# VHH binders against 2-(3-amino-3-carboxypropyl)histidine synthase (dph2): the designs that were tried, part 23

Target 1, 340 residues: 2-(3-amino-3-carboxypropyl)histidine synthase (dph2), of Methanocaldococcus jannaschii (q57907)
Amino acid sequence: MLFKTIFYQKLQKKVTTLFNLETERVIREIENLNKNNPKVIFQAPEGLKLKVEKEIEKIKQYFKQKNINIEIYLWGNTCFGACDLIDNHVKNLNVDLIIHYGHEKLSYANPEIKTLFIPAYHIFNKDEEEKILNDIKNFIEKHKSGGKKVAIATTIQYKKLLKDFNPSIILGCRGEVKEGDVILFVGTGRFHPLMIAYKYQKEVFIYNPLSKCFDKISEEEINKFIKKRILAISKLLLNKPKKVGVVLSTKKGQCRKRVFDEIIKLLEENDVNYLPILVDNISPDILFYDVDCYIIVACPRIVLDDYILYKKPIYTPEEFKLFLKNSFKYKFDEIKEDDF
Key: E = the ipSAE of ESMFold2; O = the ipSAE of OpenDDE; V2 = 0.75 times the mean of E and O plus 0.25 times the DockQ between their complexes.

## First folded at step 13 (VHH; framework vhh_7n9e_1)

Design m5 (from f2 with Y35F D107T; at its last look DockQ between E and O 0.64; V2 from the best seeds 0.77)
Fold by OpenDDE, look of step 13:
Structure m5 (fold): chain B 340 residues (1-340), chain A 119 residues (1-119)
Amino acid sequence: as target 1 above (340 residues)
Amino acid sequence: DVQLVESGGGLVQAGGSLRLSCAASGFTFSSYAMFWGRQAPGKGREWVSGINSGGYSTAYASSVKGRFTISRDNAKNTLYLQMNNLKPEDTALYYCAREYLQPDWRTYWGQGTQVTVSS
């Protein structure tokens, strides 16, 4: 029983090494505040919170040994991305520094409190790195031999690993990829590669660096997804909404006020009654109003990933525009810099 | 709650075979890529094999290629690792894992099953 516990503790300790939390950088940044008893808040996605907790412990110990007082908090609420900044929530606490894990700063989301972004790069051992890099190289060479240029796209976790490939980094809900005949998305999940495939109308392959498997976005998969959303939109044609909830997120990186105003104007022009709703965190339980459907002016993924969880139909601004224009050419909603 | 439970490990002689299973629950199994890792005594974790969500794409570490076969039954929410021609160097705690996704970042690993290969 003791061996299992020690092994488990060792395994748990080693599991803490999947992501580079840049402990030294964090400490340095805190030290650079040159403040007595600095107040620091740590913000992290749900899956990183426990790991960040351990980091906080290490950091506390470090400063304790130096006889430096520090006031530290772990942000207990959500962190969905670099769009989910907490500076407005903690203004009353006179915070000196926010440590934000798992993301890079967005150009259109500026914290008012000094924020250090820690990407939390995935840590691979040498053998895995070599395999991943070789697999990608081979993929590129294979296509090159066929006269095709491969564009590489990835998420923040793998940016460092793939640095030599000059990858496009998919940030938030916006997929911008450099020029290529085919796109290789290196990462997990299928949302980003699917979106990219539809957006660019190019072949999109997937390499999952965890499973080390190749995959591809099929036309069937794209069509299935689009069909579902078009069907959702078409229901509005059958039953025109009498009243629409228009939900604007107050999160800095999601508060698309210009888009919101555009939608309101369209609703007015079409004589559709509406309820404007401001929300920090959008969830099914907070949307209970007497409306026929909701337009979610926030992260598009709220609609695209979680629409089934809501009691009433929810739409992206672009989707609702399609309804108003009686168009069935689907367009993915993306957050743009000019949305704010 | 997400659970991954490994089974099928044991003591086997060199050249022998084992089949590991990983029972998954608490999530849509068919939507996630899965992989096996192992940890030998005194060594770090190493990736062994991976499989995509559909089960039609697989990958192997060079050390196990040709000897191990990863598979999955999405209807049974189970991941498998067939291990043939086992070697003493294959002795390790074998664990199954699920891919993590943004924006959640949650990583899930099983507790592992011990594989011991005697010379």
Scores: ipSAE 0.917, ipTM 0.974, lowest interface PAE 0.4, mean pLDDT 93
Fold by ESMFold2, look of step 13:
Formats: C-alpha cells, structure tokens, sequence
Structure m5 (fold): chain B 340 residues (1-340), chain A 119 residues (1-119)
C-alpha cells in the first residue's frame, strides 16, 4: 500500500469550486457576430476572474484553430453585480460583445453594447446534489404536515439546482419573495435572510448548500441590526448636520436620479447645505469632503454592509427620510424601476 | 491573506483514529461556515462534513456519519475533524474550505493533508 499511496498522491488534483461558464454558448455568441476580428470584453466577480482567465485561453485557442483573430480583454476592475454595467466606459473602443459572468440582466438596467449574461451556476457533484435536494424536500414536507407552506428564496448560482422548488431569486439591491407561511433561504450569508425576515415579518430559515447546515434568523438578531441603524439615525437628530454629501452612483443599475433629486429637494426644503457628488465606484477613500455625513444613492448594501469602513456616517435615502420625519419605523432601502 | 492549513494526517491501521486540524488566518474565522472535503486518487471530490459559524449546527455525508465529528474552536481559529473507526475507503487527501459569499464569489480551500488507512 505504500507504493499505491505515493502513486495516489502524484495523481491527486487540486480541488476547486466549479461553476458552469457555458463555454460553448460564449463561443457561439462570438461566432454569431459574423466578424473577422471581433472585440470582446470579459467581466466577472473577483472570485471568478482566475477561472475566467482560463476560459479566455480556451476561447483563444478555439479561434486560433479556425484562423480567426479575436481581440479579447478582461475587465480588470471589480464587478459587484448585474448593476455594474461597463458599456458606457468602453463605448469608444468599438466593443462588439461583453460577457458578464455571475449575474442575470436586471429589468431596470439595459446595456447599450450587446451583453451576454452567464449566470455561472454552481456545479455540485451528484452525491452533494442529492443531499441538498433531499434536505430541502424533507424540510418542506415537515412544515407541510404542520399546515405551513414554505417559500424558497435563493441566489442566482443555485437557481438551476433548485428549479423544481420554484424559488424566488434574491438580488443584492432588491429582495422579493413569493408568498408562504415560512421562508427557507438557500444560500450563504445572513444579510439577505435577515432583511427578508424583517420585511415580511415571517420565520426565515437558512439552508447553506456548502456546509449543508440548517439555521434560523432570530428575533434578537433582527432587533440588534435594526437598533444599530436606528441609533445611527438618532445621532442625526441629536447633532443636526450642517452640510451633507449626496452621492449618486453613475452605474446604470444604481443611478437612481429620481431618488437623488428627491433627496436634494428635501434638503433644500429643510435649509440643509449639501454637496452633490457623482461617483462611479463608491469607496471610503473617495469620500473625503468637509461634510457631516453622506447619503448614498446607489445599491443599499453599500451602506448596510460597509458603513463601519467609512470615516463619516453614511445613510441610505430611506434612512435619511426617517431622520427628516423624526421616525423610528425602520424601512430597508431597495432599488425600484421608478427610481431612475 | 486568507490561508487554510490542514494538519494531522498520516498512515493509520483500519479501525484506528485520527484528528485533523485546519488553522485559519487572514479573515474573521467565527463569521463563516466551514466544511471538510476529500478526494481519493482517480476519484472526484466528496463533501464530508460542514459546520455553521457558531459551531452548533453540523452535517455529515452518510458515508461518515456516526464515525466522524466536525468541530471548531473560534478562539483558536481552528476547524477540526475527529475521524474514528477508519476504513480503507477513507483513504484520501482531506481539505478544509470556507464558504464563498455574494457578490465576490471567493472560495478558499486548503492544500490538504493526506490520510492513508491500511487494511
């Protein structure tokens, strides 16, 4: 067995998480451009970029063998979501196609350059898939026997796996869930299930398809999160801001101009000085102005996930409206089609 | 930088026990769910066991349930896998992993520690 042990060690491959990058579909869409030297940009979240680099090499080799020159670029900046469309950044380059990995097209963000969205579904092996589906099926049946209908919510990478459960797909900037007595969130992280539990005032359970563990959002966890944001708003009531930075994202899926204009109008009506700021990528390093706080008109997760990283307090538009109303009935900000 | 370093593998006779450790660094260990996987030579990867961030919810593959115990010590940033009643079919490279989160999709895997069970 020592010889077989050494032999097995030499054969073992480094393990990685597998995602379906739909290579043949990408190649077909490039071929359908009917162009001898098409210009194509690949865009991906940070965690997929190395896999996409390998994908690019496969595609280059394919077209080399067909004697077709292809001009390929990898978009080097971070891709935070489907709202992060780059078409306006590259329109002067005569780009023929953008490949956007890890997301689906948003109804409120329309690219000007032909864009192929590749969801990059998580590939589970057969044994894992069977366990995940059985765990969820058993959860649903147990609650059904107790007279409760279970609504399934998940994120894009699990959409295909869970298709037979008719899941709601949760977008980071917006969360809508189909009707049910109990909600099971299938995914990772606790922010989305917490937001859903508060929004719908229902029990929310979590099934993590990676650890394959069940969990639950508690009332105490919800209250702690809401209290932190309410306290941040209360500080504005105690120390009224003299000058406010109002930040509008120029990303197509986040450029909520109507909401921005509404906030400006409210500030003017209340005699609060302000600085209107346009930004493509919102980060702590670029918000260095002489203001008391910022209102971030963009994806709400920028505020809710990252507020501790900023040198001055940041708020969503809905949170600032609570300050103006002197209200403690918290409301999560969400992107809506009418916001643009 | 995020790092996961497994240890505790080795050669053991069938019926024996081993305890694997995974030392985590470069991230807030207590905030993430973790899991163990394994891969035998010439075979695909196999999920073995998972644990939530708080350590109170665990799950096991049917092939190891009752024999393996996953645990974590959040004060020491360490994930464990206690492996009892080992069988030759448990021979594999064992690796720990941290869950990926939206939106960045970053998954972290250790390089693994070899477990060899002699018959």
Amino acid sequence: as target 1 above (340 residues)
Amino acid sequence: DVQLVESGGGLVQAGGSLRLSCAASGFTFSSYAMFWGRQAPGKGREWVSGINSGGYSTAYASSVKGRFTISRDNAKNTLYLQMNNLKPEDTALYYCAREYLQPDWRTYWGQGTQVTVSS
Scores: ipSAE 0.720, ipTM 0.914, lowest interface PAE 1.2, mean pLDDT 87
ESMFold2 (binder alone), look of step 13: mean pLDDT 84; pTM 0.847

Design m6 (from f2 with R106K; at its last read DockQ between E and O 0.65; V2 from the best seeds 0.80)
Fold by ESMFold2, fold request of step 14:
Structure m6 (fold): chain B 340 residues (1-340), chain A 119 residues (1-119)
Amino acid sequence: as target 1 above (340 residues)
Amino acid sequence: DVQLVESGGGLVQAGGSLRLSCAASGFTFSSYAMYWGRQAPGKGREWVSGINSGGYSTAYASSVKGRFTISRDNAKNTLYLQMNNLKPEDTALYYCAREYLQPDWKDYWGQGTQVTVSS
């Protein structure tokens, strides 16, 4: 009797955030392939992988009950964003469909294998949705009363909820914000709103749809972040590198070959020795070469979020250019269409 | 190795008070917004209250506003929920949560502490 009680207690569901994985849509897309034994790969950000594992179980059960053969794989490596396309890794598997969760297609990163992008919108209950929408409406009306137009920026999880506000969606390592006198970032985390505040030189407020709290990016916070990166650039001036590792990501949405070539040319023009390095996933463990620093030609957040984890200093291409110009007018690196 | 551990639940008579705690470890607590949710038996999950990373901005569900107070002590890595004038409809499993972020979408929830309000 105790054994059965313990077993049933282990079956109790763990509390977790709910995301819309669009099970019916995924099933329809697989059926619409009209193939015997289609091959499908599921790809997701790290925090969605366990939820996608359960999604795969449901989909397997559906097709088994219909006596339809299907070959399903979960892509085990990390998915960092919409720029993380796996086409190159799975060419030899004759894959019919990739299900890519947590993002939408980027205009500059075209998949060669048919790919279904599932945004995985955050599921809020009705009371939460009402509060979030009313909080944002009240914020907009308050600023309208002061003669200020509010531009809304958000991330993919909240795109559907906020559709009536015509939000700018911050995608991958790039984001454009529509016209406004002030910006309200609806989302979590402080990196995106900080970058936006600096890029556009405008007031940026934050509404967090999870805590449902308002906040603001301060000038002090911006200055503190910029100072840290300026100090990193200043160290290059004091201890000029003799040999530089130049790292190019092979991920389709991060393979900024034109930026890479530009950096190589600048190093050659300044008689700085270098090691050109190709990688898929950039991490501290794979950068062990005998160089003084690395220039990371990939998503800028690799440098800006993770630089502390690396044994050697790492820089964005824009930061290295500032070193060469002896300039301290900081410019955030970002991925652009012409980088490829 | 993020952990959120709730405590302070129990049985209380209507009109009474309880203080819930959420001990956090495995991350830089002061860098994250936090929130409380609850789930009554046989009912869906309900967002209760949230607080920003600095602790100076708070928000409450209409059902608890004026009766509950969220707070945090960033030096002790602890989130609190002071619950006053408790009602039988406040009976639920109360759990704390840390916001997920882009790009990894990792969400974290505690296992909860039971609050039971008798009339």
Scores: ipSAE 0.792, ipTM 0.938, lowest interface PAE 0.8, mean pLDDT 87
Fold by OpenDDE, last read:
Structure m6 (fold): chain B 340 residues (1-340), chain A 119 residues (1-119)
Amino acid sequence: as target 1 above (340 residues)
Amino acid sequence: DVQLVESGGGLVQAGGSLRLSCAASGFTFSSYAMYWGRQAPGKGREWVSGINSGGYSTAYASSVKGRFTISRDNAKNTLYLQMNNLKPEDTALYYCAREYLQPDWKDYWGQGTQVTVSS
């Protein structure tokens, strides 16, 4: 009992990581396999890979000390979310366990290989925790005094810290938030809060737990974004595409086959020629076909965040539908459970 | 490649002032929230101050509030920390950091600049 405690304490003191990688939980899960030489693959977002590498070394050392053989790999490709699972990629390797960092399991993405999801909660010191919680509390009270209910939304890395606020967790590309007069998004970036603001047509404030600053999504910011996408769609009206690439991702959580089929049907009904394309990872370099534009049937963020990187115009399924319907009422594309 | 390079640290007497700078490169500086942290000898990392991407919202740790001022010049890709009325307890390695975003989870911080406040 003492040796285990000392080893874990020594391992904890050296963790200069901002994220809780739950080393003990991972070790226990591996031990619970009850195999003499378990094969374990670690999958992590790009920014966590180096941290996970260090974790792998710790884990290897642990099992070495116990005279237990373990076969470990670090997944060297993408981990965009819980939608980006690797079970199909490693099916032929007889893998016993996948450790997936940075996300929680999605209901519509089920791995066929046993997968442990580690959310990688951000580690704050006590002073930071207190500040963050007090700032949010004060924000809520301020609005309450004005007769407004605040709904809290956050991302997975802050779920544990904000547990007492019963926050909505933004998972994947879909933003579902509980009822409120005002929404406070706790997290980094502006994509999710902007999407939420447009979707719910409510005031959306931002609290960044890293900078500890408040911000707000302005109507101007929303309008600017929507106008850009409407402009992109309107270009199709001016120059109707003769041939369209329809790209379907094979990633389990992004392989929206029903949406794909719907799009194909619409193209056929409108006498638009098309090239169906299957890919795992969607990138500018792999889309070089003789088409006028692409419909990306995958994560909508590929279009919304990275459209400028592509040589040809790329559209979400919803955006392309607007073109076909000659409508300018923008709708955010979201992955839904019934898309599969 | 993303780089954050801190400067402006040094030895100063109690009650003195320093201005730290963080030069950012390799990313669109104006699109990211930034913050300062510090690490004193034998202590863990401590958050000091933060600023939003536009520079109009700022936050401070209680220990430095009223003494430190964070600012940024997006045109120059530079983050600043004006430190006034410095105290011996402010002695630390000061580093600037960029917020990480999903789905990349890439966190960046500089190597830091040493601030030593003598009694």
Scores: ipSAE 0.920, ipTM 0.976, lowest interface PAE 0.4, mean pLDDT 93
ESMFold2, look of step 13: ipSAE 0.732; ipTM 0.921
ESMFold2 (binder alone), look of step 13: mean pLDDT 85; pTM 0.858
OpenDDE, look of step 13: ipSAE 0.916; ipTM 0.974
ESMFold2, fold request of step 14: ipSAE 0.778, 0.786; ipTM 0.935, 0.937
ESMFold2 (binder alone), fold request of step 14: mean pLDDT 84, 84, 84; pTM 0.851, 0.853, 0.853
OpenDDE, fold request of step 14: ipSAE 0.919, 0.915, 0.917; ipTM 0.975, 0.974, 0.973
ESMFold2, last read: ipSAE 0.773, 0.704, 0.723; ipTM 0.933, 0.913, 0.918
ESMFold2 (binder alone), last read: mean pLDDT 84, 84, 84; pTM 0.854, 0.853, 0.855
OpenDDE, last read: ipSAE 0.919, 0.914; ipTM 0.975, 0.975

## First folded at step 14 (VHH; framework vhh_7n9e_1)

Design q1 (from m6 with D107E; at its last look DockQ between E and O 0.68; V2 from the best seeds 0.80)
Fold by OpenDDE, look of step 14:
Structure q1 (fold): chain B 340 residues (1-340), chain A 119 residues (1-119)
Amino acid sequence: as target 1 above (340 residues)
Amino acid sequence: DVQLVESGGGLVQAGGSLRLSCAASGFTFSSYAMYWGRQAPGKGREWVSGINSGGYSTAYASSVKGRFTISRDNAKNTLYLQMNNLKPEDTALYYCAREYLQPDWKEYWGQGTQVTVSS
């Protein structure tokens, strides 16, 4: 028992990553397979791949010392989220276990191969943790004194740190936030807070745990975005599309088949010709067909963030529905459990 | 390729001042929050100061508050750290860093510039 503890302690001290990759948990899960030569695949976001490579080396060394053979692979392609599962890609390899870093399992995306999800919690020192928690507490108290309830939203890497605040965890394109008068998003970047702001049409405050700074998505910014999208939709009124590409992603967490069928039905009812397209990864380079525009039945972010990169107009299902229904009350598109 | 290059470090006497610069390239600088960290000999990495993408929000560690000032020039793709009233305990390798984003999780840090404060 003592030798195992010392070995694990030594392994932890050499971790040069800002993220907890839970080496011991991974090892235990592999051991629990009770197989002589288990086949294990490691999947990680691009920025974690090199760190995971180092983890693989440690794990190999551990099993070597125990005279246990293990077959390990690093997944060399994408890991955009918990929606980007690889079980279908590796069916022919008789894989025993997949280690997926950086995300939690989605309720509507089930791998057929046993998958261990490692959230990759950000590692802060005690001083940083204290500062972050105090800053958030102060923010909450400030608003409370004004009679306002603060709802906290965050991404998975900060879930553990913020546990006492009972945060809503934003996974993928789901921006569900608990009830509150004020929304504070804790995390990096602007993507998630923008999504939340657009969904709820409400100002969203931001706290970045790396910079320790506050920011916000303003009402003005929200309105500007909505105006831009309404303008994009209005172009369809000026020039009704003769043929529409309808793009469905095959990624498990994005394959919104029910939404796709609904859109197809609407197009048929309105005598709009269409081309159904199936793809794994959606990119500007693969959409070159003789259509007037595309409806993207996948992650809404593809349309909302990258629409400028495409040669032809691209729309979310909800946006195109607005055109068909001659309604211009903007509705933010999101992935729902019932979409599948 | 993303690059962060620190400069402005050196030897200074206690009570003296230094101004560090971090030249950024390979990404849209104005779209990212930035921060300074430091590592003293035999110690772990320590967060020093942060600034949001627009430059209107700043934060400081308690140990440097009132003495250090973080700023940025987005037109020049440069991050700054003005360090006043330096103390021997401020001796460290100072590095600038960019926030990591999802979905790529890429972390970027400079190589650092050495600051040595003599008693």
Scores: ipSAE 0.907, ipTM 0.974, lowest interface PAE 0.4, mean pLDDT 93
Fold by ESMFold2, look of step 14:
Structure q1 (fold): chain B 340 residues (1-340), chain A 119 residues (1-119)
Amino acid sequence: as target 1 above (340 residues)
Amino acid sequence: DVQLVESGGGLVQAGGSLRLSCAASGFTFSSYAMYWGRQAPGKGREWVSGINSGGYSTAYASSVKGRFTISRDNAKNTLYLQMNNLKPEDTALYYCAREYLQPDWKEYWGQGTQVTVSS
């Protein structure tokens, strides 16, 4: 009975995605602390936590065999991106090193505790790697034959794989892409490609390295998304809000205080009552106040992906500004260095 | 509560056919790209075929192109792999997977269904 369970578990463990967790680099960085019993915290996106749990076991075994004491913790709370720096939560624990998986350091979010960023690049086997690279190269060649330059955009997981294509790396909630006549987004999900297609007014194609399928963002899809947000803004024009919740995230990479202050000033100038709200993690269950709507000063993706989950309408700062200007030229909100 | 359950594997003679199914639950199936992989004993995982969320864009490994057909029924939350002209080299544990998304990295795999092709 126990043997059957162990055997079954072994079969499932062979079917999993490989990410480069850079075990040797992590071990070296811990050793370089030159401390007796250093305190180390491991932080990872939700989907990497079980792999990081196994990584921690390997690292504990390594130091145990070398008869070296270490104190290791896994940060159990959700990590949504490189903006999720935990320094303030653990400042009283005398932490020597944080290992932050799945991201790279953001220029506008500086850790106060020594932090090693491990990108956790997706490892494809040789056959997959060859197919992905050939598919992308053939796509580029086909468009070049038609006189069009292809710009490549991707996310951190694929940065190393795609290095020879000089890709734009989507950082946080930004959609900045290098020059091109058409854009190929290499990655998963449709949010970033949709945002890029609207921002640059260019054809955006998708290559999904997991399914290895090409796709594209349709004009109909863009128009449907924009129409939904413009309709939400237009409802404010028909029923001017009497009281607005203004929500500021305290996460270092999302605490856009300058944007928050600007919104407060605009509300005061327009005689709109408001409730300023500070939160760490924004979710529907914590926004239960007696207001007509909320302005979410944080990562714009919270509004754009999750607005249907909230009982009251939620808006980005840019959407609220469009309401005040009575403008229907939609503008995506983005986190910028000057927002802080 | 996300679950992917493969079925339809078994023993088949070379040249024969099998149809694999992957029943999905606990998430909005139609919103995600899906793919099939396989793993033979003593070998690493091999990508076999993929399909976009809408079901109209497909891709195949060169070793199976022309013989295998991926499809999906979004109303039934089911992914399929029709495998024709099977060869002994196709013997493997076949599993379905849902794409992980960049923000959360959450990946989902089925437990797999065994396909054995005899000569």
Scores: ipSAE 0.772, ipTM 0.933, lowest interface PAE 0.8, mean pLDDT 87
ESMFold2 (binder alone), look of step 14: mean pLDDT 84; pTM 0.849

Design q2 (from f2 with A61K; at its last look DockQ between E and O 0.66; V2 from the best seeds 0.81)
Fold by OpenDDE, look of step 14:
Structure q2 (fold): chain B 340 residues (1-340), chain A 119 residues (1-119)
Amino acid sequence: as target 1 above (340 residues)
Amino acid sequence: DVQLVESGGGLVQAGGSLRLSCAASGFTFSSYAMYWGRQAPGKGREWVSGINSGGYSTAYKSSVKGRFTISRDNAKNTLYLQMNNLKPEDTALYYCAREYLQPDWRDYWGQGTQVTVSS
């Protein structure tokens, strides 16, 4: 018992990683397979791949010392989220276990192969934790004094740190936030805050736990975005599409088949010709068909973030529905459980 | 390739000043929040100061507040740390770092510049 503890302690001291990759948990899960020569695949986001490679080396060494053979692979392709599962890709390899880093399991995306999700919690020292928590507390108190309730939203990597605030966890393209007068998103980047802001059409404050700085998505920014998208939709009114590409992703967490069927029905009812397209990864270079525009039935982020990269206009299902209904009340598109 | 290169470190007497620079390349600098960290001998890495992408929001470790000033020039892709009234306790390897974004998760930091404050 003592030797195991010392070995794990030594392994923890050398890993200068910002993320808890839960090496011990992974090892235990592999051991629990109770299989000779288990086959394990590691899937990780691009930025974690090199770190996971080092974890694989550690794990290999551990099992080698125990005279246990293990077959390990690193997944070399994409890991955009918990929506991007690889069980279908490795079905023919008789894999015993998949280790998926950086995300939590989605309720509407179920792997057929046993998958261990490692959230990759951000590791802060005590001083940083204290600062982060105090900054958030102060923010809450400031608004409370003004009679406003603050709702906290965050991503999975900060769930543990912010547990006492009972935060809403933003998973994938779903931005569900608990009730509050003010929304504070805790995390990096602007993507998630923007999504929340667009969904609720409300100002969203941001606290970045790395920089320890505050920011916000303003109402002005929200309005600017909506105006831009409405303009894009209005162009369809000026020049009605004769043929529309309808693109459905095959990724489990993005394969919104019900939404796809709804869109197809609407197109038929409106006598709009269409080309149904199935793809795994959506990119500008693979959409070169003789259509006037595309409806992207996948992650809304593809349309909202990357629309400028595409040669033809691309729309979310909700946006295109606005065109068909001749409505200009913008509705933000998000993935829902009932979409599948 | 993303690169962060720190400069401006050196030996200084207590009460002296240094200005650190971090030259960034290989990414859209103005789109990322940045921060400075440091590592003293025998100690772990610690956060020192941060700045948002637009440069209008800043934060400081309590021990350096009022002495250090973080700034950025997005046109020059450069991050700065003005350090005044330096103390022996400030002796460390100072490094600049970029925030990581989902879904990419790429975190970057420089090799650092050595700051030594003599008593």
Scores: ipSAE 0.908, ipTM 0.972, lowest interface PAE 0.4, mean pLDDT 93
Fold by ESMFold2, look of step 14:
Structure q2 (fold): chain B 340 residues (1-340), chain A 119 residues (1-119)
Amino acid sequence: as target 1 above (340 residues)
Amino acid sequence: DVQLVESGGGLVQAGGSLRLSCAASGFTFSSYAMYWGRQAPGKGREWVSGINSGGYSTAYKSSVKGRFTISRDNAKNTLYLQMNNLKPEDTALYYCAREYLQPDWRDYWGQGTQVTVSS
């Protein structure tokens, strides 16, 4: 027998990223329903689902111990963000409460079923918290000494840690940042810092709270991304489409009907045939129609992250408008309140 | 399936060196920041070192700075931790991790490799 292997297997079960699922808050909200046998649905991003499964078991045991009946369901489909509300799907089940993990409520996506949003903040140990906060404070002071105001942007899982910096919270579908001379994005991934740097024409630095590395978004990186999307638009200029699939997401936070109608009007004005398509979950497998390309009226990240997976070219509404205007001034598509 | 497999741990005398490797598969390695953590007996997990996706920006816990060097080879999908001048307090299970991103939130951790430093 190999003691070393058994030892590592035992310890491996203990090592995982920890997120605050606020178990006691969830229990209190269920109790506050003041109902016999309340119906509760749990919704989470794919990476949190196994942790939420364990939360459900803890919550079931709590209510069993109190001799209280409760109906609990886990929503099995993917949850991409606060825009992905399920109340329309479960309307006929008389659901009393939805627990929505990993996000906060959007101003333009209002649930019709009582919904508790649990941000699932990343849990750092105290030494990590101290390093992260000190690294950021030192960065701010260094730039302040040079006469520059630093605006902090972050994502939901770090919002609590960074609250004293009054950060802008960046969403997958849009990036609005408060005023500053330079921007420090605290988070993971380079897409949002790149989009912000292009949108605001300002220096954007990155602090990754997991690797704890500083970085900066470069002009070369921005230009490379923009060139890729301009190349995709150029394909339309070279081979003008005869028929376009126009895809509208039915998800409450993505159903940008005003944008959809605008695109349809533009296609009609330019005598371009089209197929209007309604979809809940947009994926390559469902877009198999005889069209030259698709315009995806939904969250822009669907196009920008996944375009290589599709058999036909896909575009954001803003990208298609650039084609129609014969313009090379790239503009990122973003979801706005006016789009609905 | 995403996999992270550490190797290179073992028993070393104080002052010695070890080189840890983390073989990555199932994702585009060059697109992600990576980091090393460790867990000593009777202690909680702690972050040790991190590196950005391009490999040119690194960070270290103060107690290991100057002794440990993180690096990556994006062509070989491998993360490294060179550990020099090892001390008994460096004894721990060392594991590599990939950053999680929106919207997935999936965390990925290796199984860990044991480093034991005798005094």
Scores: ipSAE 0.806, ipTM 0.942, lowest interface PAE 0.7, mean pLDDT 88
ESMFold2 (binder alone), look of step 14: mean pLDDT 85; pTM 0.862

